VH-VL binders against q06338. Designs and how they scored, part 8

Target 1, 247 residues: q06338
Amino acid sequence: ENEEEQNGEEEIVNIDFDFFGGNPEVDFHALKNLLRQLFGPQESTRIQLSSLADLILGSPTTTIKTDGKESDPYCFLSFVDFKANHLSDYVKYLQKVDMRLSTFFKTMIDSGNKNCALVLSERLINMPPEVVPPLYKITLEDVATALGDDKHYDFYIIVTRKYEVNFDTDDDTDSGKRNKNKDERSKKRVKADEVDYFHEEDRFFEKYAKIHFESEAKKGVISSYMILDHEGLVKSIDELETEISTW

## First folded at step 4 (VH-VL; framework fv_cixutumumab)

Design u1
Fold by ESMFold2-Fast, scan of step 4:
Structure u1 (fold): chain C 247 residues (1-247), chain A 123 residues (1-123), chain B 108 residues (1-108)
Amino acid sequence: as target 1 above (247 residues)
Amino acid sequence: EVQLVQSGAEVKKPGSSVKVSCKASGGTFSSYAISWVRQAPGQGLEWMGGIIPIFGTANYAQKFQGRVTITADKSTSTAYMELSSLRSEDTAVYYCAREETYYYGSGSYMDVWGKGTTVTVSS
Amino acid sequence: SSELTQDPAVSVALGQTVRITCQGDSLRSYYATWYQQKPGQAPILVIYGKNNRPSGIPDRFSGSSSGNTASLTITGAQAEDEADYYCNSRDSSGYHWVFGGGTKLTVL
């Protein structure tokens, strides 16, 4: 939607955020770039990003754009059906991440009546978090249309990333270093447990996750994996929307 | 800290079944995977299968499919491994182990082990 | 195949360095985890991932990985390190665990 100018306080005027379905004619390369951002440079080399972008474009997907349906997306959310795509490169990647994912996927395959969605979402850093609740609501409506009878997935696998607030780069010269005593106190106090979110919604996903685990930090970035049931996903988005209303 | 307490030793006849229990205390049970690993006398470790209690279904090694059933009771924080159609070759120490996750590559590791349950299959 | 291969026995002199190896095609995709087992006891975790030690494991234990091979290195071996060592990883499907056959370490 349009954002109104606030006299003397807002520099960005008339930003029109519109929601669109995935557009295979124009979205492919922008999706690959957002996926590289989501997974980071190291993990991205372990995933066939072109194949994953194709899966997204063949799945219920919503993008956010500011210059019409033919422009590049700033944000996307996709629910990739696990059972339909269980032999994909992306599922093979997830199996290698953690045995709990492998066991969970085996459970889904063995089940006659349960299924899960592989949730993929990323946005440019300057996107406002206020777009997130409508993004999920629209995409969940598209899922219900695709599955029929107001149906939804039983479970959702969310992959995301977090960062260490106090990630350090070491200096090898004396003149390039900050105060040693202050740096040492800061590192002792903060570095072991101070982590923050790239995406605000992840705090609520973690709260309602049935399973949550994280990778080892690499260059200050931590990969985070969550499995939520449908009730947990809905509650997460509802609580995020409530929090945003207080801003 | 987390402890896994296993049921006592069993002596069974060929053709019967055995059900071994593994009770977790001092930590979260439902979201951790519990694996079953056996070791025949003088032999190596052999993975049989595992379960994540919150999902209620298990994953089995190919060799044991059809003979092993792994279950969990979340209310008592207890996992079970039942092995049917017992043969003398099933004589072994049976371990349960909790899987912690953290890392790309192996992904998870068995950080806490039960002390083992000896199952002897003899006439 | 997803099978992991270890030599059945290795010896090291007290205070010297020993390297125990594990080979298998799945190690190209997954890091090995290492367990120590003493007679009559349950296995204990000594190394997980590329080179991580759980609390309580001495710093003389380290791990490494290259291609289809994973290694456990013990620098300055002590008498109490005499035990069986097992490598563990996922099979090629990612759905199952597999163990190596174990290596008996004798400290001379």
Scores: ipSAE 0.007, ipTM 0.512, lowest interface PAE 9.8, mean pLDDT 82

Design u2
Fold by ESMFold2-Fast, scan of step 4:
Structure u2 (fold): chain C 247 residues (1-247), chain A 123 residues (1-123), chain B 108 residues (1-108)
Amino acid sequence: as target 1 above (247 residues)
Amino acid sequence: EVQLVQSGAEVKKPGSSVKVSCKASGGTFSSYAISWVRQAPGQGLEWMGGIIPIFGTANYAQKFQGRVTITADKSTSTAYMELSSLRSEDTAVYYCAREETYYYGSGSYMDVWGKGTTVTVSS
Amino acid sequence: SSELTQDPAVSVALGQTVRITCQGDSLRSYYATWYQQKPGQAPILVIYGKNNRPSGIPDRFSGSSSGNTASLTITGAQAEDEADYYCNSRDSSGWHVVFGGGTKLTVL
């Protein structure tokens, strides 16, 4: 109500987040909901989400929870092995998204000694981005354990989403009926094609991506696809961690 | 903006091979797919295959598997299409094109085309 | 394989509207892409996705699709629109690119 009262109270909140491996007893339904959020309503109908959730639970996966290992996760990150799962529904979906993905997958199959991970990650709105660097570091340690020795994937396929900042024109919405002049509102609007990130880490992933392509915006949401090599993935996370340290 | 510059016309004998080049200039080469499309005299367009230079792996139309090889040299921003065991019916204009994929159920589209290389196969 | 069917030829009077069609089962899953080719020239991209125009393509060109059929519409045809028009899409496997046979447009 009063800006002076609000500004006089600085909140220092220690949020107690714990990191867990994927729990098949508990995590299945929460993972499906997070996947539905990641892909959106249209793309979700093109993917067998139950099969994908099972695939995640069988792969190196880290979740974030606040009430112990048997509570619902607020966040997950998974590295699904491409070669072990190249006949999966999710890979068939990706092969049809873009010819570059199908050609890339053929490269992985034909190489004999190269492999990639299918990266899947989503979190509830208002999860702090500060959880992201430790999330990736923990999960990459689990990958090294799963692959043997200090091994890692050669490449990573990241699927994510972005949004158009001014998709909702406010013309007949709650906020649009506030006390604003139409000329003043037009002057203050961002341009129609201005875009922002749901996941802050994606700014750095895009910087190091070898391939990056995006869908057409649908109801203000854009699907984004990236292929990174291992060096690019590590640099992305390191740069995110550095930026977070300045906050 | 990128342009694709193709090698000059070739006249070849049956049973020989031809290698056509496609050099990209004025833009990013490695991360885009490069497709090869041919057109026989008075006929339609026929897709032969494509390559993403950064990965070096090609995908071929079933009709051309075993006879066509598509490669790329990232250092020179050049893609190549080599067609072996040439027959008279391989006489055509061979185009390279930069290929992009539109995600929402649209398949691929080719936004930048080379001017074409005429290959004539005669005895 | 030729999985996409186009009529070989259509005609339109100057200033009138013409619709060129492309038909095939893969179009139930994928939008058609449309190219214009004039004699002695490489094809140029005209429409991609449902109805997107590259920079430099006039707004008289539009695309539409329904079921197994895609259409390129030219509203108010001009003399310079006389050309061959090709559609392409993915084959039934989704792995390969296929072209339609092409449609020769004559502007009367």
Scores: ipSAE 0.007, ipTM 0.480, lowest interface PAE 12.3, mean pLDDT 82

Design u3
Fold by ESMFold2-Fast, scan of step 4:
Structure u3 (fold): chain C 247 residues (1-247), chain A 123 residues (1-123), chain B 108 residues (1-108)
Amino acid sequence: as target 1 above (247 residues)
Amino acid sequence: EVQLVQSGAEVKKPGSSVKVSCKASGGTFSSYAISWVRQAPGQGLEWMGGIIPIFGTANYAQKFQGRVTITADKSTSTAYMELSSLRSEDTAVYYCAREETYYYGSGSYMDVWGKGTTVTVSS
Amino acid sequence: SSELTQDPAVSVALGQTVRITCQGDSLRDYYATWYQQKPGQAPILVIYGKNNRPSGIPDRFSGSSSGNTASLTITGAQAEDEADYYCNSRDSSGFHVVFGGGTKLTVL
């Protein structure tokens, strides 16, 4: 029975999440906004986001929407081919992030048999993690179609972000009543114990990452970088799906 | 503490090849880059290339592309540098060094060095 | 020319300050790393990042960077500081490591 008839004071909304390929006619600006969220305001100025959005729209990409293919996406996942785009602005940005990435990328270029994907994904904060396993499965099927049946990338470069749970929003304080030495030790201990994930899947990506490194926190946000092989990526998604089934 | 132990001195004829080994003991091997740097008598340091063992592929300096091969064996924590088509100007001390990074993009650095392997190319 | 340029030689009086410089366009994007090499020995790391010293490197060694130039400063030079000093960084492509030509420091 229609629940609106039983509760006349409230609107009951049924939200259907649908998966779509990247739509270059409507997705460009929403992708740029999600990329700005992923990288943050400071790092976003170091990346040509319009060029990156174009790379995404030219690559295997899945979006999640509620109002059909011509509405704004709430979420995206893209696998950008590294070798085809190795001279892109985004790759130049990644090379400046860490010298191991520069070395890794050069070894991919020199290899006749190996390639990697640049993984880009972001979603609105209220999106449920339950969308993540089907998102990756659909997009990996599109990769296999693009590369030739049953083919995949050897490695995946994942860029994400984490946050300090107890980031001090009261930076300007006039309190001098406490012992500063004790306060500093307490704050350091709390910060060491209090880091959390924006993306639940990152817990599993970290577990299977071959290389993982992080930036220093800037205003409570930490940039996180991982390189996974294909087996590690698949295991990460499978374990996330298994965990979700227990929720 | 990580140490890098290199193979012994080599004497080679022009046109031959040489393979130098670098064995890591203690610490992490697979996820760090191992670089090869040479120094001819009375000359400066020259980077030849490096490898991240976990990926199994190497990165080479443009000058050495096509005649240097860098490999790694993760099971023995050993990196190798093979240089072919040897010329007298390849006479040098060959070092291996571990590359580490410092924070977000501020640079990489070679913190642990082998003692060097002398390679002499003579007729 | 060379990607990273160093003067081939510099002298300093015992107890005085000397600055060794490294120049190249890649230094706008990447900090230089500095190594000390004494005769018959492998290089040792003395400064990495902008101005970080490994454990065991004396406080008299410091680094600085501005634009396309990086500098290694030795304040109060000692006799044992007599050595060759090399900088390194990435080349203009960002893919390769390059070394400066080296600077021979003589302590008078």
Scores: ipSAE 0.007, ipTM 0.573, lowest interface PAE 8.5, mean pLDDT 83

Design u4
Fold by ESMFold2-Fast, scan of step 4:
Parts: structure tokens; sequence; C-alpha cells
Structure u4 (fold): chain C 247 residues (1-247), chain A 123 residues (1-123), chain B 108 residues (1-108)
């Protein structure tokens, strides 16, 4: 008998996920690690992650933990106010990513009455997608409290990532055979262009996105950027919740 | 595949306004940026501004701020550039172009261009 | 005055390699995009990003960048490559598009 294995399986089934507000005394380093996961090692060097973690902790933020409020979060979702933070390092990063983001941000600045949230979310890969709808609902309630009068943002900038299912990590250095060339690499890329989601909600975010663009794949990972309006965000979460109810 | 079809040549008097149209056919219009670029005879390309139709607001080069208005009608997939207070120096070919971005390049590029609209400002 | 500087003219012999340069501080942050324009025609996109070519653009065209300088290289220039070449990029703030002054390529 493998009693230890059976106890582990029962533990997994009975894991209690609790939702907490951002805790500046505890969450800082765990948020930096989740942000590094979200952006990947290369893009993370282009962002001041400590400053971004501070922005998150000063914004409407929900974390998910299993060992109480003093433990490390396994998941977070944050809505960072764009206008209040338009001179931040993170906004400067986003402006360099894509001209559509830069033009959109300029539009928001020039508009006296429109605003957007910078949406940041990441979780450990083993987190169940069932936590996502309540995560967004709780955090959006906190946004309404922060903005007053049951207000919401007009737009949401979502940054996420996708992966190539059949990514090949083959060593590209020639140890004695010279038959690989540009044409063979191009053919390999065409064969390997099957993509899937890290975050299940992204399928619905893409469906309702007003703008959606992606990076070229790097080591099998694609950065994905979306702009949604409030109706699109709510519909995305509602459809995810409906799909989960069929599981 | 998108094509950009521009309105015909215009001859205008100094002090008047001109409105040039750019109609997209085939492919996606609303979520791409449409830029306006002009070229005076024998001179280089000069960016005037652009619009992302889905947002309904435009971004202008400082030189043209207050004198140029760029709009878009999503129902007809048409972008417009209106230039007011015309001077002889505004005589140029005016191009519309679809602007796409490339993330890892951190740049933008205009992949589809209209054929241009000649605007002549003459008394 | 533009943020991007190009030499106004360059010449290359048929079949030889030519490099057209674009210089400006914004190129430290953003890649240059390159366009070809022949007389009486609209510009055509030639190179975008680090070194990407649209379909229909010959392999002899390539791009490179270092510091505040971007280059368009034509390896084995052909007669049909005779044209004006423009670079563009974003301004220092990232909000606006700026063009270089253009380079007239003559193929001898």
Amino acid sequence: as target 1 above (247 residues)
Amino acid sequence: EVQLVQSGAEVKKPGSSVKVSCKASGGTFSSYAISWVRQAPGQGLEWMGGIIPIFGTANYAQKFQGRVTITADKSTSTAYMELSSLRSEDTAVYYCAREETYYYGSGSYMDVWGKGTTVTVSS
Amino acid sequence: SSELTQDPAVSVALGQTVRITCQGDSLRSYYATWYQQKPGQAPILVIYGKNNRPSGIPDRFSGSSSGNTASLTITGAQAEDEADYYCNSRDSEGYHVVFGGGTKLTVL
C-alpha cells in the first residue's frame, strides 16, 4: 500500500482556496515571482518588477492562498489605474511594445472622462480555472468601491501569454553535420505553429477583445495583449463560468 | 486582404479646407490604425496623424495639431483626413496607410497603402 | 528638423552590395521600418522589425540595427532597386511616427 500517495490525493481534492486583498507586508516577493512568470525572463528585464509589485499592492488586488493571509499567494489579479500611473515604468514598457497601445494611451490622456485599467494576473499552473470567475467578481467589486458610485473602467488592458504546443528545443549548433539551413528552419516553424492557452479565460477575452495582438514566439511562448471594454470583460467571465459549470 | 481606395484629386483655394477619404475593402478595418502621410512635390514623406477606428479618436503630429482632423466611419470602413486653412505649402500627395505593429521589433509598419490623393492649393 | 537622419543619395553598381542608413536617438528604443518608393507610386513596405520581409520582397533586402543607427542592406543590387528609400520609427515619446528624409538609390 502506498498510504502517502493516497493522503496526497485526498489533500489535493480538499485544498481550501481563500481570497484575500493584497498584503504589502507579505505579498511583495511572491508577486514579483508571478510577474516574472507572466512576462518571462527576457521581458522581465525590460520592466521594473519591484515598482510594478508596489503598484499592484496600491491598487484593487485579490490574491488566492491556501494557508491563511500571512502565506504566499498562488494567484493574483490586479486592476492598476492607468491615469493615476501613466508616468510609471510599466506604462512606458507598454508604449514600447506596440503603437496601438501607445495611441490608445494618448487617447485616454486626451479624453477628460475616459479611463482604463491595466490588468495583471498570473497563477501557478496547477491552479484550477474554477477560481477565475470569483476572482474577477471580487476584484471588480473592489474597483467599484475605489472609483465610487458603482463605477467601472471604460477599458481594460490585458497582458497574458500563450504557448506553442509542439515547441522544439533542439540544439541549433552543428557538432559535425551541416544540413540545417534557413529553409529547413522555416519548414519546422510551419509544422510547429499549434498554439494553446495558459489561462482558460483568455479564449473568451480574445472573443470580446476590441484589439488583440501578439508577439512572435520566443522559446515557444507568445506574449498576448488585448483591449476589452467593460461589457466584453463581464461577458468573458460569464461565459467562462458557464463553461466551467458543464465540467 | 485589405485594399485602401482613396478619393480623387482636389484643387483648392488658399484658406479653404479639403477632406480626403480612404475606404478599406476586404479584411479587417476597425482594429488597425489608419495613418495619413503626405508628400510635397520632390520632398519626403511626412506623417500627419492616425486613427484606430474602434476607439474613435485620433493622434496628430504636433505640426498639424489644430489644423488637421482625422475621423473614421466604421459602418462604411472609411477613414477621412480634413485639412483646414490651406496654404500653397499644403500642395502634396496625401496617402492613407494601414499601420500594423510588430511587438519584438518594438516598431510599427504601414503594410497597405492607398494610391494617394493629389491636393493642389492654387489661387 | 526630423528625429531621423538619412543621407540624401547613394549609388551602387549592378550586382554589388549597398547599405542605406537611418540615424536617430529613438532607434535605441524602436526598430526602423523601411519603405521603397518608385516615381509616381505609393511607398511599399520592404523591411519591418529586426529583419522581417513582407511576402513579395526579394531575399536580397535585409535590415540591421546597432545603437542609434538602422541599416537597410541590398545584396546584389538589381536595376529595379533604383528608388527612394525611407525609414520610419516612433518619436522619443513613442506616441508619433517620424520619417527620415529619404535616400535616393542610383543603380549604375
Scores: ipSAE 0.013, ipTM 0.571, lowest interface PAE 8.1, mean pLDDT 83

Design u5
Fold by ESMFold2-Fast, scan of step 4:
Structure u5 (fold): chain C 247 residues (1-247), chain A 123 residues (1-123), chain B 108 residues (1-108)
Amino acid sequence: as target 1 above (247 residues)
Amino acid sequence: EVQLVQSGAEVKKPGSSVKVSCKASGGTFSSYAISWVRQAPGQGLEWMGGIIPIFGTANYAQKFQGRVTITADKSTSTAYMELSSLRSEDTAVYYCAREETYYYGSGSYMDVWGKGTTVTVSS
Amino acid sequence: SSELTQDPAVSVALGQTVRITCQGDSLRSYYATWYQQKPGQAPILVIYGKNNRPSGIPDRFSGSSSGNTASLTITGAQAEDEADYYCNSRDSYGYHVVFGGGTKLTVL
């Protein structure tokens, strides 16, 4: 549990974040909770989260904890090998999300020398974005170790979420007045068209994505899917790190 | 407004190869899938495969895998379909079509079609 | 062969309603798309994503889907609607596009 929101600024300053590998003895239930947050309540029912948590724990994975290796993680990042797991429930889910993903996956299967990673990451709301560049750097080193030599994946499938700024749960003080002061042209302004990011790194992933597509909004939440090549992933992380240094 | 312009009719001998081109004009080429669909005389539509040019990788129907090669040249906005080891039953009209995808309901549709290229395989 | 099944032929009287069906297990997961093809011409998209019409397609054309069956309905058939109609969808794994065998519509 992260107590950074407690009444002491000294406690926030004194919180030590430590990086650990996935721990099958301890991390399973916390990973399922983070996955449910990542996908949302509706999409998470379409995925076997227990199976996905097991895939994460069997893959290059880094967690962030504040109370040692046997405590609950507040953050994780995992690179799940697509070819090794192409018959998994999670891949079946992704194939149904958009035909570009199923077509892309088939080209990976048909290729003798290309592969991709399924990237999964989520963190509790109180985690600072400053943890993200070291998280990716550590986990990519573990990927290189797992693949052998300085090897990396050709492509990365990133799944994330965005939100509609002016959804009903976000205090709409204009709704009553717009109902009273309407004209035929004002209907163009009725629908919320502004979206924002839950995770700041996603702005850079979008910038360097080869393909980016989004679901329809469901209760103000939009699922976002990106395919990046290795160069794009590295540039995204480097640009995030540079931006953070200007804060 | 996107248009797909295909190469002209071809007459080929059995055992040879044919390469048909499909040039896109107007709109975005690289991020859409380009599919190849053939139709033998008096028969139905048959999907052969497709490519998403930005990835440079193609996907093939099992019946044609090993005999068809689909490629794309992003710089000229042109997709190609090459079919080898031609037989008389490969005589058909070959269409290219732009494939659009959508999330809601999970599916795709071919909204823009080339006019077709007739390939005749005869001795 | 196609894993989507269509009847080879159907007839309708001018001004009456006709329903063309497409059946296959993949339709439980993916919506059917419908195309019209007239002799010597490339196919034209008529319906996509269950019941969406492209610009230029008359509103007498509509789509519906239930379980493993998709239907194209033409309400008030016109002479110009005489054509071959094809459905397509994806295979069960979403890797490939699959076409139905086509239905020849005759307007009497």
Scores: ipSAE 0.007, ipTM 0.498, lowest interface PAE 10.0, mean pLDDT 82

Design u6
Fold by ESMFold2-Fast, scan of step 4:
Structure u6 (fold): chain C 247 residues (1-247), chain A 123 residues (1-123), chain B 108 residues (1-108)
Amino acid sequence: as target 1 above (247 residues)
Amino acid sequence: EVQLVQSGAEVKKPGSSVKVSCKASGGTFSDYAISWVRQAPGQGLEWMGGIIPIFGTANYAQKFQGRVTITADKSTSTAYMELSSLRSEDTAVYYCAREETYYYGSGSYMDVWGKGTTVTVSS
Amino acid sequence: SSELTQDPAVSVALGQTVRITCQGDSLRSYYATWYQQKPGQAPILVIYGKNNRPSGIPDRFSGSSSGNTASLTITGAQAEDEADYYCNSRDSSGYYVVFGGGTKLTVL
């Protein structure tokens, strides 16, 4: 009877997950580690992660834990207010990633009545995607409470990562230097066909993104950046929830 | 292949406003930003601002804040630049250009330009 | 004042190499983009990023950057290269696009 529970994914869904607000006395170190995972080793060196963790703890944030509010989080989601934090190190990082982000942020500053949230979310690799819809729903309710009377952000900046399925350094030794006669089209086709998501929700975020761009792969990891409007964010989460219900 | 077609030359009196249009054809209007760049006679290129049509949001160079409004109509694939309180110093050729970007320590580049709209401000 | 500085004029003999420079602190963070403008015409893109050429731009045009300086090099200048050359990039705040003042190239 327990044979189906032997794999890590099935075992984890039997754990009681509880949702908590950010806890600055306990969560700082774990958030910093999750942020390092989110951005990867190269991008993490371009961001002041300690400052970003403080920013998260000062913003609407939900964590998922299994051993009460004083334990380490396995997952977090945060909506950092852009206008309140437009001089932060994290915003300066985003401005340098791509001029589309810089231009977009300046339009927010020049707009009297529009604002965006910087969305930061990461979880340990064995966390089930079933936690994602309630995570976003709870945190969006906290945003509405903070902003007042069903208010929400106009736009959301989502940062995530993807991976190349066939990334393997050992395979390169078999081909040798003489066999490097492949054209650019073949390389691009293989890359496009062989990319997958760390976060299931990103499939839906990409579908509704107004802008989506990606870095070049570094050791098989691709950084992905998206801008969604509120309708797109809500539809993404609703579609993920619907898909999960069929599992 | 994207082409940007601008409205015709304008002659305006000081204190009036001018609205220049820039219609995109041959490609997806929402895939890129549109920048407005002017050039006074015998002078260099000067960036005025830009718009991201998919968001309907614009940004402006500090010099033009309060006088310039950049808008876009996605249904007609047209961007507009309106400059108010015209002065003789606003006499220039006004260009629209498609702005593309690339990653990490790079920048943006304007790869497709309209032919320009001459605006003359005279009494 | 300009965030990006260019010399207003430079000359080169036909068939020789010329280097046009663009200087500004923002170039430490962002690559310069180069445009060519001939009288009565809109600018055309010549180099973007460190050293990328659009389709149709001759291989005699190349770009380079180091520290706060970006350069456009024309190796074996031709008569048709006589034009104004502009660099652009972000300003120090990262919020604005800025152009250099332009360099008038005369091919002797």
Scores: ipSAE 0.065, ipTM 0.591, lowest interface PAE 6.0, mean pLDDT 83

Design u7
Fold by ESMFold2-Fast, scan of step 4:
Structure u7 (fold): chain C 247 residues (1-247), chain A 123 residues (1-123), chain B 108 residues (1-108)
Amino acid sequence: as target 1 above (247 residues)
Amino acid sequence: EVQLVQSGAEVKKPGSSVKVSCKASGGTFSSYAISWVRQAPGQGLEWMGGIIPIFGTANYAQKFQGRVTITADKSTSTAYMELSSLRSEDTAVYYCAREETYYYGSGSYMDVWGKGTTVTVSS
Amino acid sequence: SSELTQDPAVSVALGQTVRITCQGDSLSDYYATWYQQKPGQAPILVIYGENNRPSGIPDRFSGSSSGNTASLTITGAQAEDEADYYCNSRDSSGYHVVFGGGTKLTVL
């Protein structure tokens, strides 16, 4: 009667969502799974995900759960301090992503008074977007508490993903035997077809991003990287909240 | 379509400074990295440094550290490379180039190049 | 003194295959990018990453990498392929761009 996605969404809608801080006793494995989803199978092999999950659990982090603080999270958002963690595996990964990131990080290190946060967020696909504005608001309040009541980061490095609309799954029949030809067909379809967002907030992040760059599509998925200042981040979330209020 | 338009040829005396400009037209400027690469007559390409205009962030090759200054003016979509304490060995064509879209594990790749500015240092 | 090493010259007969190599320790961490430069002209991007071609670059150009070596291969070389070819990548620190010394390709 109902598809798995629709059945799951109906069940979730009938359950109370609660917001919690990171729980090292419970959240570690769920965070690693959400990080694999965020980065995808290829990029995930280039990152020490256990170390990254530990960084998240040691940073201002909010999770969303349905069965209390001891249950598995459906969603997380974390702001990892760059300067405190500039020698981490994750920063080394980001430096290999693009020269603009490594140059920007060098600028932050050379600056006596500027800092940025590494933003990490992911959620199950059937989560309602209405949870996103309160998620960011709560976590930014935790950042202000950690840095001092009126303080925030100067910049935010957002890593996300988007997808090619109508990616041709029929190519799967040829994927192992005609890899080059499949890649060429995928590139042609990307040029013809639209791209869409997994995370609704990313439309607004792109609008206010100071720097935005993207990978080439791999199996219909594009990695997206953005640098926002604090004003841009706040405006993005405010505009998302306004749009949601019209739904 | 993005183009990079460079300033005209310069003739300078040893010990002076030269400032070469690179104006972006037909597309975005501030959020891309702009690199400066020189080539002495009959010699290879040599990276001098680059800038991300939106942040004013510049990064320099060790060989040129202290002699080169790379700046950008967002209002005119123009990047500048200033080289001081000129020597005869600084005689070269100076190129500006834009870094292309992300590709994991690449050093950088430069998709759009200016035509070059010839700088001659002679006494 | 260059971190990336290229042979200064190579020759190929018309219609034959040639391989131009770039070597350096940083190539184990970063892919090389390849540029073609003809006399009196600015360089043109030919291959980026391991084996990606920009629009307008013929399919006879391909790239490969293994360990600390990157290669540009031209199959069925044509007269118009005669040019200088440069590789670039990052240095060992990951913060700077470095170019190889260039390889002059002569098509016989």
Scores: ipSAE 0.594, ipTM 0.788, lowest interface PAE 2.0, mean pLDDT 86

